VHH binders against Protein DOG1-like 4 (DOGL4). Designs and how they scored, part 41

Target 1, 232 residues: Protein DOG1-like 4 (DOGL4), of Arabidopsis thaliana (Mouse-ear cress) (q84jc2)
Amino acid sequence: MSKMRNLVEEKFLEFYESWVIQLELYLHQLLIAHNNNTMSETELRHLISKLTTHHKAYYTAKWAAIREDVLAFFGSVWLNPLENACSWLTGWKPSMVFRMVDRLRKSRVVLVEAQVKKLEELRVKTKFDEQKIEREMERYQVAMADRKMVELARLGCHVGGESVMVVEAAVRGLSMGLEKMVKAADCVRLKTLKGILDILTPPQCVEFLAAAATFQVQLRRWGNRRHYVTHS
Short names: E, the ipSAE of ESMFold2; O, the ipSAE of OpenDDE; V2, 0.75 times the mean of E and O plus 0.25 times the DockQ between their complexes.

## First folded at step 6 (VHH)

Design u76 (from q46 with A50R; framework vhh_6qgx_2)
Fold by ESMFold2-Fast, scan of step 6:
Structure u76 (fold): chain B 232 residues (1-232), chain A 124 residues (1-124)
Amino acid sequence: as target 1 above (232 residues)
Amino acid sequence: QVQLVESGGGLVQAGGSLRLSCAASGRTFSSYAMAWFRRAPGKEREFVARISWSGGSTFYTDSVKGRFTISRDHAKNTVSLQMNSLRPEDTAVYYCAAGSEFYLPTSADEYDYWGQGTRVTVSA
């Protein structure tokens, strides 16, 4: 188990670096599509599909990794300190994407009243799901601290191999609880993303995805001092 | 954005060997998984082999396991397919493809860039 934890961090670092490079390539394609209104609806839908598949690939890889070592995702080595500081339960806060929707270019997006209403309904639902997970995490953290303190006290009083097996069982139980909460948060993220894309037209989806990808890429660049020295 | 050009095809007798090469042009080569697909006369395009963006992971279709070896050279921007112990059933046009590391490796629809193909004929 502990050997798999070390390998998980190494493998996911390699995966994430490649995933971000591909995201930047898709961002370039989204910006070209946004600035060139000659693309057909079929071409736009294909590009949107590439982005949604790319995000689903991230969650597929993440869920495989958290099954082996969920703690690798709390203070991740593949994220810079700024990215880690902006993290909520190992990823973006679901309600944050509505800030991206609100920041879409008002003069170009032309959201109709029916879309605004559906987006507000989705926002309310997303905030409710988000707060439910926050309450679950709070309860878990309180329970985790209590159990850890009890187990640490017991370790100090025990002599022999029995304490090792008890600690391993407790750690496994705590990790399973965190895995379930992270997966629940990721499900809210995916539902929110899908919900927004279902409400928006293909050109609006391109603008939304471009805004989201731009923010993610720029946050990484702002936190990564190497980017400033290369001016790229 | 990425252009792929295959070479190395030809006529070979059963039991022989061929080495196919795929030269990639474009800045994205090092970010992509690379794959070989083939299309036999009258059949659909089928998966042969895939290599990860880092070169550390490979995947093969069962019919070529142990006979074919896929490799990549990041310095030369090439991916190669070493084909040993060739069989008449290996006769096909072989295509080089580039796509996301995380797409289903056997699905042709998930690859973004394709070469024009190189013909391999294995005689009995």
Scores: ipSAE 0.000, ipTM 0.121, lowest interface PAE 15.6, mean pLDDT 80

Design u77 (from q46 with A50V; framework vhh_6qgx_2)
Fold by ESMFold2-Fast, scan of step 6:
Structure u77 (fold): chain B 232 residues (1-232), chain A 124 residues (1-124)
Amino acid sequence: as target 1 above (232 residues)
Amino acid sequence: QVQLVESGGGLVQAGGSLRLSCAASGRTFSSYAMAWFRRAPGKEREFVAVISWSGGSTFYTDSVKGRFTISRDHAKNTVSLQMNSLRPEDTAVYYCAAGSEFYLPTSADEYDYWGQGTRVTVSA
């Protein structure tokens, strides 16, 4: 029943809508800061800190939600189809942010050699961590297929209550594995974000965060705009 | 889940030096930015210096730049503040704080874990 949603989906939908509204407000502040060369380093650091705290709030809420229902994040009702299509393990692909970092080479404040070296080291580490997770997902999918096949066969042979218990056990096992993998992917995302911000100067951090927030907001708007165009 | 204990405070003459140390215990020390704040008598806590979770990035309040150096030892779970060319206006209780896993916060309200403080008195 597609119209029925569980409490996790309803709660996270409310959270996410508010979280995106606040992200748009922070994006506005980032764009003002980017265009205002009189803003102090302390003021820039305060703004960057607000953005990072906002992202931390997202992962805190997400991890609480996936503990209850990780599958809600693979078919997210709070994301439009375009946002869902662009997801890698329920979120952004960590290595994609280095494309946004490349924009800094054309900014008002260019990267120095020491920063370029550290960013390249981080890029290599991020790609390695992504590959490790993809290998774990492959192992999980093999285990999932074997488990589902066995449990499905058992369910087809049994009637009278035993099949319900078997299905529940199988679903719990699958959900626990997915939760672990989603958390691992989120840890790579957070490590990558932390690493980039640690390397960049405050003006570069503002420019990077503005680019990331702009992409996120625009992707949502592009996907939502599809709903106003009635195609055949 | 982090406990902080400061040491190294004392009485020093203007122009002198002191080294403050902060010993951290608890599971997530390596993931946190670590900072020093100070509170002069009758005033609110003010930011002094912060060091990132990796030790690769630092930030100082303007009044201490070039005089104070913050450093981190991951093996010992300690954060140190080397204070040189001390001035009477540096007289305060100095607090070690742990906060934020992501960036270098400079506001006291962004820190969740605090030490008891160590007193520094700089005489003229």
Scores: ipSAE 0.300, ipTM 0.684, lowest interface PAE 4.0, mean pLDDT 84

Design u82 (from u81 with S31D; framework vhh_7aqx_2)
Fold by ESMFold2-Fast, scan of step 6:
Structure u82 (fold): chain B 232 residues (1-232), chain A 124 residues (1-124)
Amino acid sequence: as target 1 above (232 residues)
Amino acid sequence: QVQLQESGGGLVQAGGSLRLSCTTSGRTFSDYAFSWFRQAPGEEREFVGAISWSGGSTFYADSVKGRFTISRDNAKNTFYLQMNSLKTEDTAVYYCAAGSEFYLPTSADEYDYWGQGTQVTVSS
């Protein structure tokens, strides 16, 4: 079982490192497209499609992995400490992407009033869905605390092997429902991403995806540099 | 799994109109983007038009833009291609497709599910 958990973590670490390398390559293409006004709409749509397929591959792999070991995604070994500190329920916080959308209002590719209205409606709904999940998680954590307490009382005192058995039962209980919560959070993320891309034009999609990928890649690079920084 | 069935194909005179329908069977019609592709004899399959999961975004090939309109009816699990001002070069087998939950795709490779096709013949 413990060996299988390590295998899940190692397998997803290999996947994620390759996925990030490919994201950096797509980011390079997005930045070229954003700075070069000569690309056709068909070419821009093809590039956007590559990015959306890449994100779909991430969630396909993630959902397969959480079925095996959801706890691997809480304090993930494939993320540096800064990336882990910035996570909301195993990923990016859905409402924060609207900060990237706000930059499009000051871009050379301006948003029309109809787009602004639709984006604001989507922002409100995203924040509502996000808060609903936060309330569910709080309720789940309270319930898990009560279950652990009851389990500890039922098993009596904690000594050696009995402590190990109690911890394993509590961890098993805690993982129950976490998969549901993670999938619910990911559904809000995907719905938010789908909504934004549906509202934006292809040049605006390129700019948005470039901003999102830049932030993700830069956050990883900043956090990775920390491992070699000495206080003095 | 999603299954697609086309209807509405047939013979029409140049300058005429025709409406194609694609009825889907599946769990969540509203989560999919839908498209129409066509294939003329001896040619590769080409993109015609697509509609996003919300119906809020559409995209058309330059050859049909302004003449064709794609729409969806979530209550009927059906989407449509309204074809106006038909030309003889519009003669082809028309395929409906379902795919992408995240973006409005234009490449055949981005679509997971396909109909069997319906013949549209435009006579001069």
Scores: ipSAE 0.378, ipTM 0.707, lowest interface PAE 3.1, mean pLDDT 83

Design u83 (from q46 with F102L A108P; framework vhh_6qgx_2; at its last look DockQ between E and O 0.01; V2 from the best seeds 0.00; counts 0 for: pae E 12.8 > 2, placed apart)
Fold by OpenDDE, look of step 7:
Structure u83 (fold): chain B 232 residues (1-232), chain A 124 residues (1-124)
Amino acid sequence: as target 1 above (232 residues)
Amino acid sequence: QVQLVESGGGLVQAGGSLRLSCAASGRTFSSYAMAWFRRAPGKEREFVAAISWSGGSTFYTDSVKGRFTISRDHAKNTVSLQMNSLRPEDTAVYYCAAGSELYLPTSPDEYDYWGQGTRVTVSA
């Protein structure tokens, strides 16, 4: 049964499809830049800036959407089941990007000791931040299962104006909590990404961003193949 | 939709060399792993070689290891197969294929786009 999509879902679906298409175009540019040593540092930095701006645009749109309906992002209809399964608090898990960095280290990217040290520090910090958010989520989940939720359910069984108002208020409260957590997670994502890009040289950044973009695009494509998800 | 066009096939003597090329349409070429497959007369399509999106990883079927080299050019949206020390058993129609690259698959079913093929004939 095709789940009726709400307006927030429909709008964000459209946005995300366009955003991914643009990401693929940038990915192409990144790979060209990576394989062709003809670009200047200035040009590379410009390309990096385009990518970072693109990512910022995503979060801008996301945050606007979650203000309207944060629940839409818990079970995102614009993602296939594989993408959803790989999601941590409505997005990629921040610590996962370090695996990409590690892959770079094992391949063509030579990191100096100072970079390695800084990356390790960032990794530790990122993990700490993730754990903090996870603990908060756990607390939130416990709270959702407590007496308040029982009362909410009870109120839901009664038809009346006052009861409806109370239920709506409770739901709003819950949604606000979720929104806060999602924003916190996104903040960690953005900080982590920024941190990595600050540590890496422009050529290294290009390679990293290419890897990240590839992973995202390939995950989506693979998931679509497996689950026959079609996007307009 | 990605269109793939192979070229470079022909007749060559045993021990000779050929270079196949595959040109891909579209701006999303870089998002795909690329592979070469071949189909000999009376046989099923078989995997020959694959290359990752970055070109950093390659995989070959055992029979062509050390003789064939797959490469790609992102700027030109092309993938190539350098075939050296060709043998009569290498005679086949060679197909270029594009697919997702979370890994380098060897199954034809895991590739989404295919070229029309180019014929390679190796004479004894």
Scores: ipSAE 0.007, ipTM 0.297, lowest interface PAE 9.1, mean pLDDT 86
Fold by ESMFold2-Fast, scan of step 6:
Structure u83 (fold): chain B 232 residues (1-232), chain A 124 residues (1-124)
Amino acid sequence: as target 1 above (232 residues)
Amino acid sequence: QVQLVESGGGLVQAGGSLRLSCAASGRTFSSYAMAWFRRAPGKEREFVAAISWSGGSTFYTDSVKGRFTISRDHAKNTVSLQMNSLRPEDTAVYYCAAGSELYLPTSPDEYDYWGQGTRVTVSA
């Protein structure tokens, strides 16, 4: 466990705690907007823009952090065990956001036929992109059992500075592969979010973002309650 | 590097029409939102119209709604602004912009790339 790894975890923990606090503030504004029939389209667009900029800031910080230590994002210290258990390649599973979209069917602002068709097309494409990434991850995991990697692992069991350096170089190479995979998954997440927001009207975008943020915040609270009951 | 080049500006009489075009070169803009902004003499740059990366969503400033139509051609990497029923207050330099934001942006600071501008003069 290097000091560099611990520093990356500490910095991202501080960032994430602040980011979640701001998400809860934006969620409050989204819920007010959802219940306000007098808010203008310009005001709704401004609020949606604030939320999407906030999500983009998360990925900017995440990509900087994974460049330094991608493994910090597998079993993250800033997430509780429930949040970690629900993660797919270090974040939310893209196709699962369509469950938030399904909530719009019970809304007073109904989806028109053209929107339903576009959302279904996007859902299918998102599922396809997910499966492509899952196949790439499987290939990556199979490569871990490759003869060369097995030989390097055995060499690393021998006490010596030379063996340690060779193993460290191999681990850095593996981390670069994971970084590319995590960024690919994050690109599918951003593309899916961008696609949904493009199809929805501003009031529907507010409702969708409120549902997604509510789920994220509640999942964190449910996991934290379990932790406090167990450890308090 | 990405470059945006505007064309179609000129002098027209009130009530006339102009079609502005913006050609993108260097990189494809299939993932970018495109917008038109304008700057009248002595005034700041203001939003006119925007079209989403897919072309499925558009937004217009109130003063041009029903008169202007924004469209894009993904195959040609172009965005167009059809300006009908032109008024003297539409006189400005018109700028094409491209932005990578997740939601359709309307503020100049949310756009990454800008053209040099094309002048539109509407005489009474």
Scores: ipSAE 0.611, ipTM 0.831, lowest interface PAE 1.3, mean pLDDT 85
Fold by ESMFold2, look of step 7:
Structure u83 (fold): chain B 232 residues (1-232), chain A 124 residues (1-124)
Amino acid sequence: as target 1 above (232 residues)
Amino acid sequence: QVQLVESGGGLVQAGGSLRLSCAASGRTFSSYAMAWFRRAPGKEREFVAAISWSGGSTFYTDSVKGRFTISRDHAKNTVSLQMNSLRPEDTAVYYCAAGSELYLPTSPDEYDYWGQGTRVTVSA
């Protein structure tokens, strides 16, 4: 068990570190596009497509990894404690991206009334889907504590192979339930991202993606600094 | 997992119109961005038009803007390309493509599923 988790964690750590480096490179391109009005719509759409393909690649790798060890994504070794503390069900909380949109509206980005209406509809749907997942996760955790964990505790004092079989079934049931919930959360994340990018214009998409990448990179930088505070 | 079937190709005179249709299989159609590509004789596939999964965003190559319109019908699981003011240079095999990308890519490499194509010939 411990061996499998260490292998999955090691492989995904290597993937994630390279993935974040590439995200930082795309962030530089996004910032150039943000400050440069000479890029064609085709060039902007290509850059946006590179970012969305990069995010799709993350989920492709993640979904392969969670089939092997979903628990690795709860308190991940490739994230610092600040990043882990900000996670909702192994990733960014879908409704939080609307705070990024709101902050962009306070500055350079001007949204027309049709965009604002569509964004509000998406925000409401996203929050509804989030709450549905939270409710289901809570229900599942309570049910597991009431049934599987009690069975595990009770059988810890009993003899025989049936105790091992019950423990193994309980662990598999918990892992399957968590995998299902993580994938459901990731689907909400992807639907929310799709919706935002569909509503925003290409220049607005560049600004949104730059803000999102900046936030992710800054969380990583700030969280890493706290471990290495020096004393003279 | 997704199967795409194009129809509506044929022979038309320059200045004429033609409507291509692409029927998609399955209940996952509403999750995909859809695009049309074309391959002229002796050339590689080139991007023509794309439409987002919701239908809210469209994108066209410059040479077809104002003449071609992409649309989708979620109830019928179809995407269509209305082609007006056709020119001999529009002669090509037209391909329908679907991708799960979150945005509208213009490279064929970024689309996961492809139809077999429908021929459009525009006579001078």
Scores: ipSAE 0.000, ipTM 0.290, lowest interface PAE 12.8, mean pLDDT 80
ESMFold2 (binder alone), look of step 7: mean pLDDT 82; pTM 0.846

Design u9 (from q46 with S52T; framework vhh_6qgx_2)
Fold by ESMFold2-Fast, scan of step 6:
Structure u9 (fold): chain B 232 residues (1-232), chain A 124 residues (1-124)
Amino acid sequence: as target 1 above (232 residues)
Amino acid sequence: QVQLVESGGGLVQAGGSLRLSCAASGRTFSSYAMAWFRRAPGKEREFVAAITWSGGSTFYTDSVKGRFTISRDHAKNTVSLQMNSLRPEDTAVYYCAAGSEFYLPTSADEYDYWGQGTRVTVSA
């Protein structure tokens, strides 16, 4: 651990560990449902609703936490280095989930023509929304190095209570900018997830959610296991 | 914020039809799941039908399946419930609801916004 955890990091670490444990329990239920052809549409829909509520709870907690400390979500202490290496703007890259959707084209419950068309339209829209966020991040990084920030950094080297206040105000402004960008990225994630689930049938939703949860859980296990195996 | 206003309720004979409409205002309407719930005198609020933000998926309670059709019009920001083959048991106040959930919730507790309701009376 390279730094002391602040209050936001401590609270979100506790939340996230519990959230992942519950995700693993839901994954078990999704795998049972996927392998049993006897569940009714109502039962499948109820299971899908539990998963979507679980994901909504994550974003509710995340948005509360980033309002207090958005920087906690860049290189997060509750994620292992592999999970952090695979993150795009504090979470999964929206276009990545279409790789999981592509597996559904090879499943026993084949996508119909109308679904394939809607998924492709959603994929294109998601990529454009994603690229817009990437351009905003680029502008943010340029703004971090602009003349005003450089001047504030130089001013901060000189003693003076008012200089400290001006620098603190600028840092708060930068944090608010990052918060807006993270929320924009999360909105693209939620719209992409919503769109996929709206296009898919309940059995296809179960298969998709099981694939997504399997990847998330397995990535965490691979990263955690590697730390213990390497002994370093 | 989303505001919901229902219309189309009234008195109808058994076997008749009614179309309920819910007008929503607010820039986020197209991102919400929309549903119809009903409350009969002396009973708890019951789920009737729901539609996803895209209109791509719908779900109905068993008692109305095949008789009721939920639809939405994104251009007009409305959701409608077409009620056919009405029965005296369908008599209730019908409520439009909008939820921030990104799948179809059937629990009233999962909906964030509610209309004031429109009364439907089906006579024998």
Scores: ipSAE 0.011, ipTM 0.327, lowest interface PAE 9.4, mean pLDDT 82

Design u98 (from q62 with F102L; framework vhh_6qgx_2; at its last look DockQ between E and O 0.01; V2 from the best seeds 0.00; counts 0 for: pae O 9.8 > 2, placed apart)
Fold by OpenDDE, look of step 7:
Order: sequence, then structure tokens, then C-alpha cells
Structure u98 (fold): chain B 232 residues (1-232), chain A 124 residues (1-124)
Amino acid sequence: as target 1 above (232 residues)
Amino acid sequence: QVQLVESGGGLVQAGGSLRLSCAASGRTFSSYAMAWFRRAPGKEREFVAAISWSGGSTFYTDSVKGRFTISRDHAKNTVSLQMNSLRPEDTAVYYCAATDELWLPSTEDEYDYWGQGTRVTVSA
């Protein structure tokens, strides 16, 4: 059954496809920078800035879209099932990036003790923030089940003008709550990313960002192989 | 299932060079990170080098840095290990490995497919 796509879904799908293409280009640059020690610190910082700007652009677009239809992001049609399965509140789980950092540490990236301590502190904080959001989400879900869903169910029995208005208001209320949660999660993502980049040296940042971009691209690639996803 | 077949091993004098090759079966080669491991006599298998699916990222164990180079050819479904300035301590059976991980691992247990190995002997 082909899911009916709404306008928000279609627009964001187009945006995301373009965004991913650009990410792949940046990934290539990051990999070159990582493997080539000829780039200056200034050049590396510039590259890092480009990537951070690119990520910020994503969230800017996302936040604009969720104001129109936050529900579109719960079951994102622009993502394959694997990508969706790996999503936490419509995106990557912030604490996941620390596993990536740890793998880099063990493999290629040499961190000084001070960096390790700071990363651990950030990890703890990030985890705390995630848990806080999860608790809020749980609370929200309970509220939905107890109040809004019951109201919607009651209204489903009566078709009329007033009923439609009430249903619409209820749905709006639910959407606003979800939007709040999504934005909160995104803030933690951005904060976590910023924190990591602040702790790492420019070369380390490049390595980290390359790994992160690789993760995203590979996840999409593998998911598409397993599931024929057509976005046309 | 991915089949890996190593080649290029042999006897070489210290300071010499060898090029190992690993041929991978299947059409999904480009999705796998590839690595070389080695097992010296009486020792555990250890990581040597890895290369990302794209070939754009590589890393090496410290003892081979500057001497070994890992590369891959997507058209031929092969991964290679150029070994220069070989030392007696490089004597080992060298294994090709593949993983479907999202990033490059350096641990043996994270690799899903292994070749049978090719023996490299470096004489003093």
C-alpha cells in the first residue's frame, strides 16, 4: 500500500535528497583532508565550518517543516525502514555518537587525557538530557492516551461541524506537544555535536565528521539495498 | 555470503617487499569495509590495516605505519596490501577480512568474513 504523501512530505523529501547529496560531497572532502596532511589548520577549520553549517541547514529546514506537519517526521517517507528503525524522536540518538568517538579512539584518533575526561563529562550530560526528554515523552503519551485520544474517540461517533472543530483542535494540541519534544531532541543533538567538536582538535574533528557522514551514508545505502525505496 | 581468497604471500628477505591481494566474491563488495589481519607463529591474530567501503579512509596498526599500504579496487573486487621494508617480525599468515559495519573496526570479532590466509615469511 503506497502511503499517500502530503505536501510537507514531498517538499522535505526533495530537500533531504539534495541535502544527502551535498553531505556525500562533503564526506569526500573530509576523507581527502583526513588522508592528506597538507591542509592547514585554517583550511581544516573552514571545512569543519562548512559541515556544521550544513547540519544547521538541515535543522532549519526540519523545524520549518515540523511547524506545518510534525507527524510527517514520525514515519518519515524520505527515509528507508532501516533509517527509521534507527531513529530516536525523528533523528539520531545523541548518545550514539560517543560510541563512534570511542571507536575512533581505539583505532586512529589519539586523545589526550584531558579530552577523554571532557568527552566523558559530555557523554554523561548527553545521556541525562536524553533521559529527561524520554520522561517527558512518556508523560506526553500518557496524557494523549488519557485525554486526547478519548476525546477523539468520542467525537468519532458524531459527524458534525462542531465535532470537526473539536477534533481539529485536539489534533493541533497533540501536534504541538510532539513538536516541542522533537525540538528538544534536536537541541540535544546540536549541543552534543558542538560539544564534541569543541573538545576535539581540527584534525580529530575532520575524522569524527567523516565517520559520522559515513555512518549516515552507509545506513542509507544498506537500507536501500534491503528495501526498494523509490522517492520519485 | 562473501568468499575471500588471499594471494601474494611467499618468502622474502628482510628489507624486501611483497604485495598481497584479496579477491572477494559477490556484487556487494563496495558495501564492505576490508581489512588485513595476521597471525604470527605462537601468537594471536592481530589487526594490520583496514580500508573503508569507499577506499577513502584507511588506518594501520602502529608497527606497520609508513611501511604498509592498504588499497582496494572496486572494479576488480580486490583489496591489496603493499608491504615494504619487511621485517622478520612481519612473518605471519595474513588474512583478508570483510565487515558490514558502518565504520572501520579494528577488532577481529567485528569482521564477518575471512579468507584462508596467505603465508608471508621474512628471513633475517
Scores: ipSAE 0.006, ipTM 0.266, lowest interface PAE 9.8, mean pLDDT 86
Fold by ESMFold2-Fast, scan of step 6:
Structure u98 (fold): chain B 232 residues (1-232), chain A 124 residues (1-124)
Amino acid sequence: as target 1 above (232 residues)
Amino acid sequence: QVQLVESGGGLVQAGGSLRLSCAASGRTFSSYAMAWFRRAPGKEREFVAAISWSGGSTFYTDSVKGRFTISRDHAKNTVSLQMNSLRPEDTAVYYCAATDELWLPSTEDEYDYWGQGTRVTVSA
């Protein structure tokens, strides 16, 4: 039982595997920086820049791939079932990131009251933007179930040039709608990440990015381990 | 897209003050981090100061900390560098730069938009 991968899926699988390997290398650097306190502010800033550039590269590649085939990102072949189960609109749920931020309250480098206030304001704004996208997705699902889509599905059962063309146009329209929603979700993700990094000091940014990367890497390992277990 | 125009350069005696301004235009200017870089005669371009897209975070090179203050006015789409207690070593062409990076970088190659520069000369 195999689903044959299209060129977009194969290309992004290759990209993502390399991207995750590099993320793990950066995670090692973040953990060293966090745990031994030997790096200057300039060195910490350079390391944070490497991570933020790495995340930006992911979205650049993702948006290029989505333009070609957004459906590849729903139930992605480069993600294991656990990673897919934890996805919200093809990626991490923006509000979830604040659980990583809450970890910083227990760190040796304590958040000051002004930072706590700004993070709470950002959390509220992020949750609002997230809910707005969820409402848009619900409206999209209702639209997909309307009479026109039901009629197109029915016509698809009676294959012919005219029916095929109409179905292809409808699928293209659906894909464009999904592309816009995924990009909107990704914009909330990037704005949330950008906001958090703006509020935090460089040592706190290192700790936050290390926590986020650790979760991402461990989630992948847990899911991969389950897949490769033969009888347990 | 962002276009940057610097102003406020000039000649000043050591211990004096100058205020540099950078006027920016563009729909998404408010999402950009802004920085000042300088290039002294015979030297490479170096980082001076940066301010985040929100204005909530700033970063300065050690040699200017406590003497220079970077600020931004979102309504006017301007970034300013207030330079106090100027030293002959501050003599350089000062460049305004902008980037849509996710965080506040201090490396020249991370800035995408640059102004033409404004000259600052500090007499001994």
Scores: ipSAE 0.506, ipTM 0.801, lowest interface PAE 2.4, mean pLDDT 85
Fold by ESMFold2, look of step 7:
Structure u98 (fold): chain B 232 residues (1-232), chain A 124 residues (1-124)
Amino acid sequence: as target 1 above (232 residues)
Amino acid sequence: QVQLVESGGGLVQAGGSLRLSCAASGRTFSSYAMAWFRRAPGKEREFVAAISWSGGSTFYTDSVKGRFTISRDHAKNTVSLQMNSLRPEDTAVYYCAATDELWLPSTEDEYDYWGQGTRVTVSA
């Protein structure tokens, strides 16, 4: 059964729906630029800036929302089940974006050796940062399990409300820890995106952004049509 | 939260060189893209050059490409504009600008922090 949505979830659902609609409009512009070689470098840079500003707006809204309810981003009501199943710490997995770059390189984008070297360096750094976050998440889960959560779940018999204070401290610690890890993951995402766009030429950036937006839009479209999958 | 102070302006003869410097104060300099804009007498402010937060990407307006070089020094929190082969048309007040955008923008509206400007005059 669907759960009741709090105000944070309702506000972010409204935001996200409009954000995705605008992403689809930008995708249309990216596809025109991708298929049409008459745009100047200045025009391409303007289009790229619109996309990057749009992505920055997403994280600005997200970080405001996670301060109020970080758990809303684990199994989000504004995403379909397929989108949620594909997430890593509330978003796309940074290292997986290099599969998209690899596909572009193999199909139609020619990279010079200096770009290839820089992308490989970025890929290694991104993977290292991911692994650091994964290890920290594991240590956090172990530390949370070492708190007496199982003991306290047996309905505290402690006099003076001592069990309530311990549970409250554990819950605050969990929420604070999750918020920090989500922000750390988002920082890796933003740094990876910044790095890729810094290495690629403007035409290559358009191709990359088009591929990324296409994947995101198609994942949403297919997942929203889930009820039709069983006969198609 | 970022203060920008330009220096290095002055009078120079056509064909000469001049180096502008922009000192930034603030803990987030390393996360900012930096740019130079200029305003000639009676004209709108125009983009000159930009450098990414990492220093890995630069972008120049066509009229200065090959003559001007933008660079940054993270240890000194400075951005510099080396201007070679100066022309009278380069006479302007030059402004340093900064932004925390994900991309390297070239329009005024995308830059959040501005210096007061430094005057460059190129004599014929």
Scores: ipSAE 0.012, ipTM 0.450, lowest interface PAE 9.0, mean pLDDT 81
ESMFold2 (binder alone), look of step 7: mean pLDDT 81; pTM 0.839

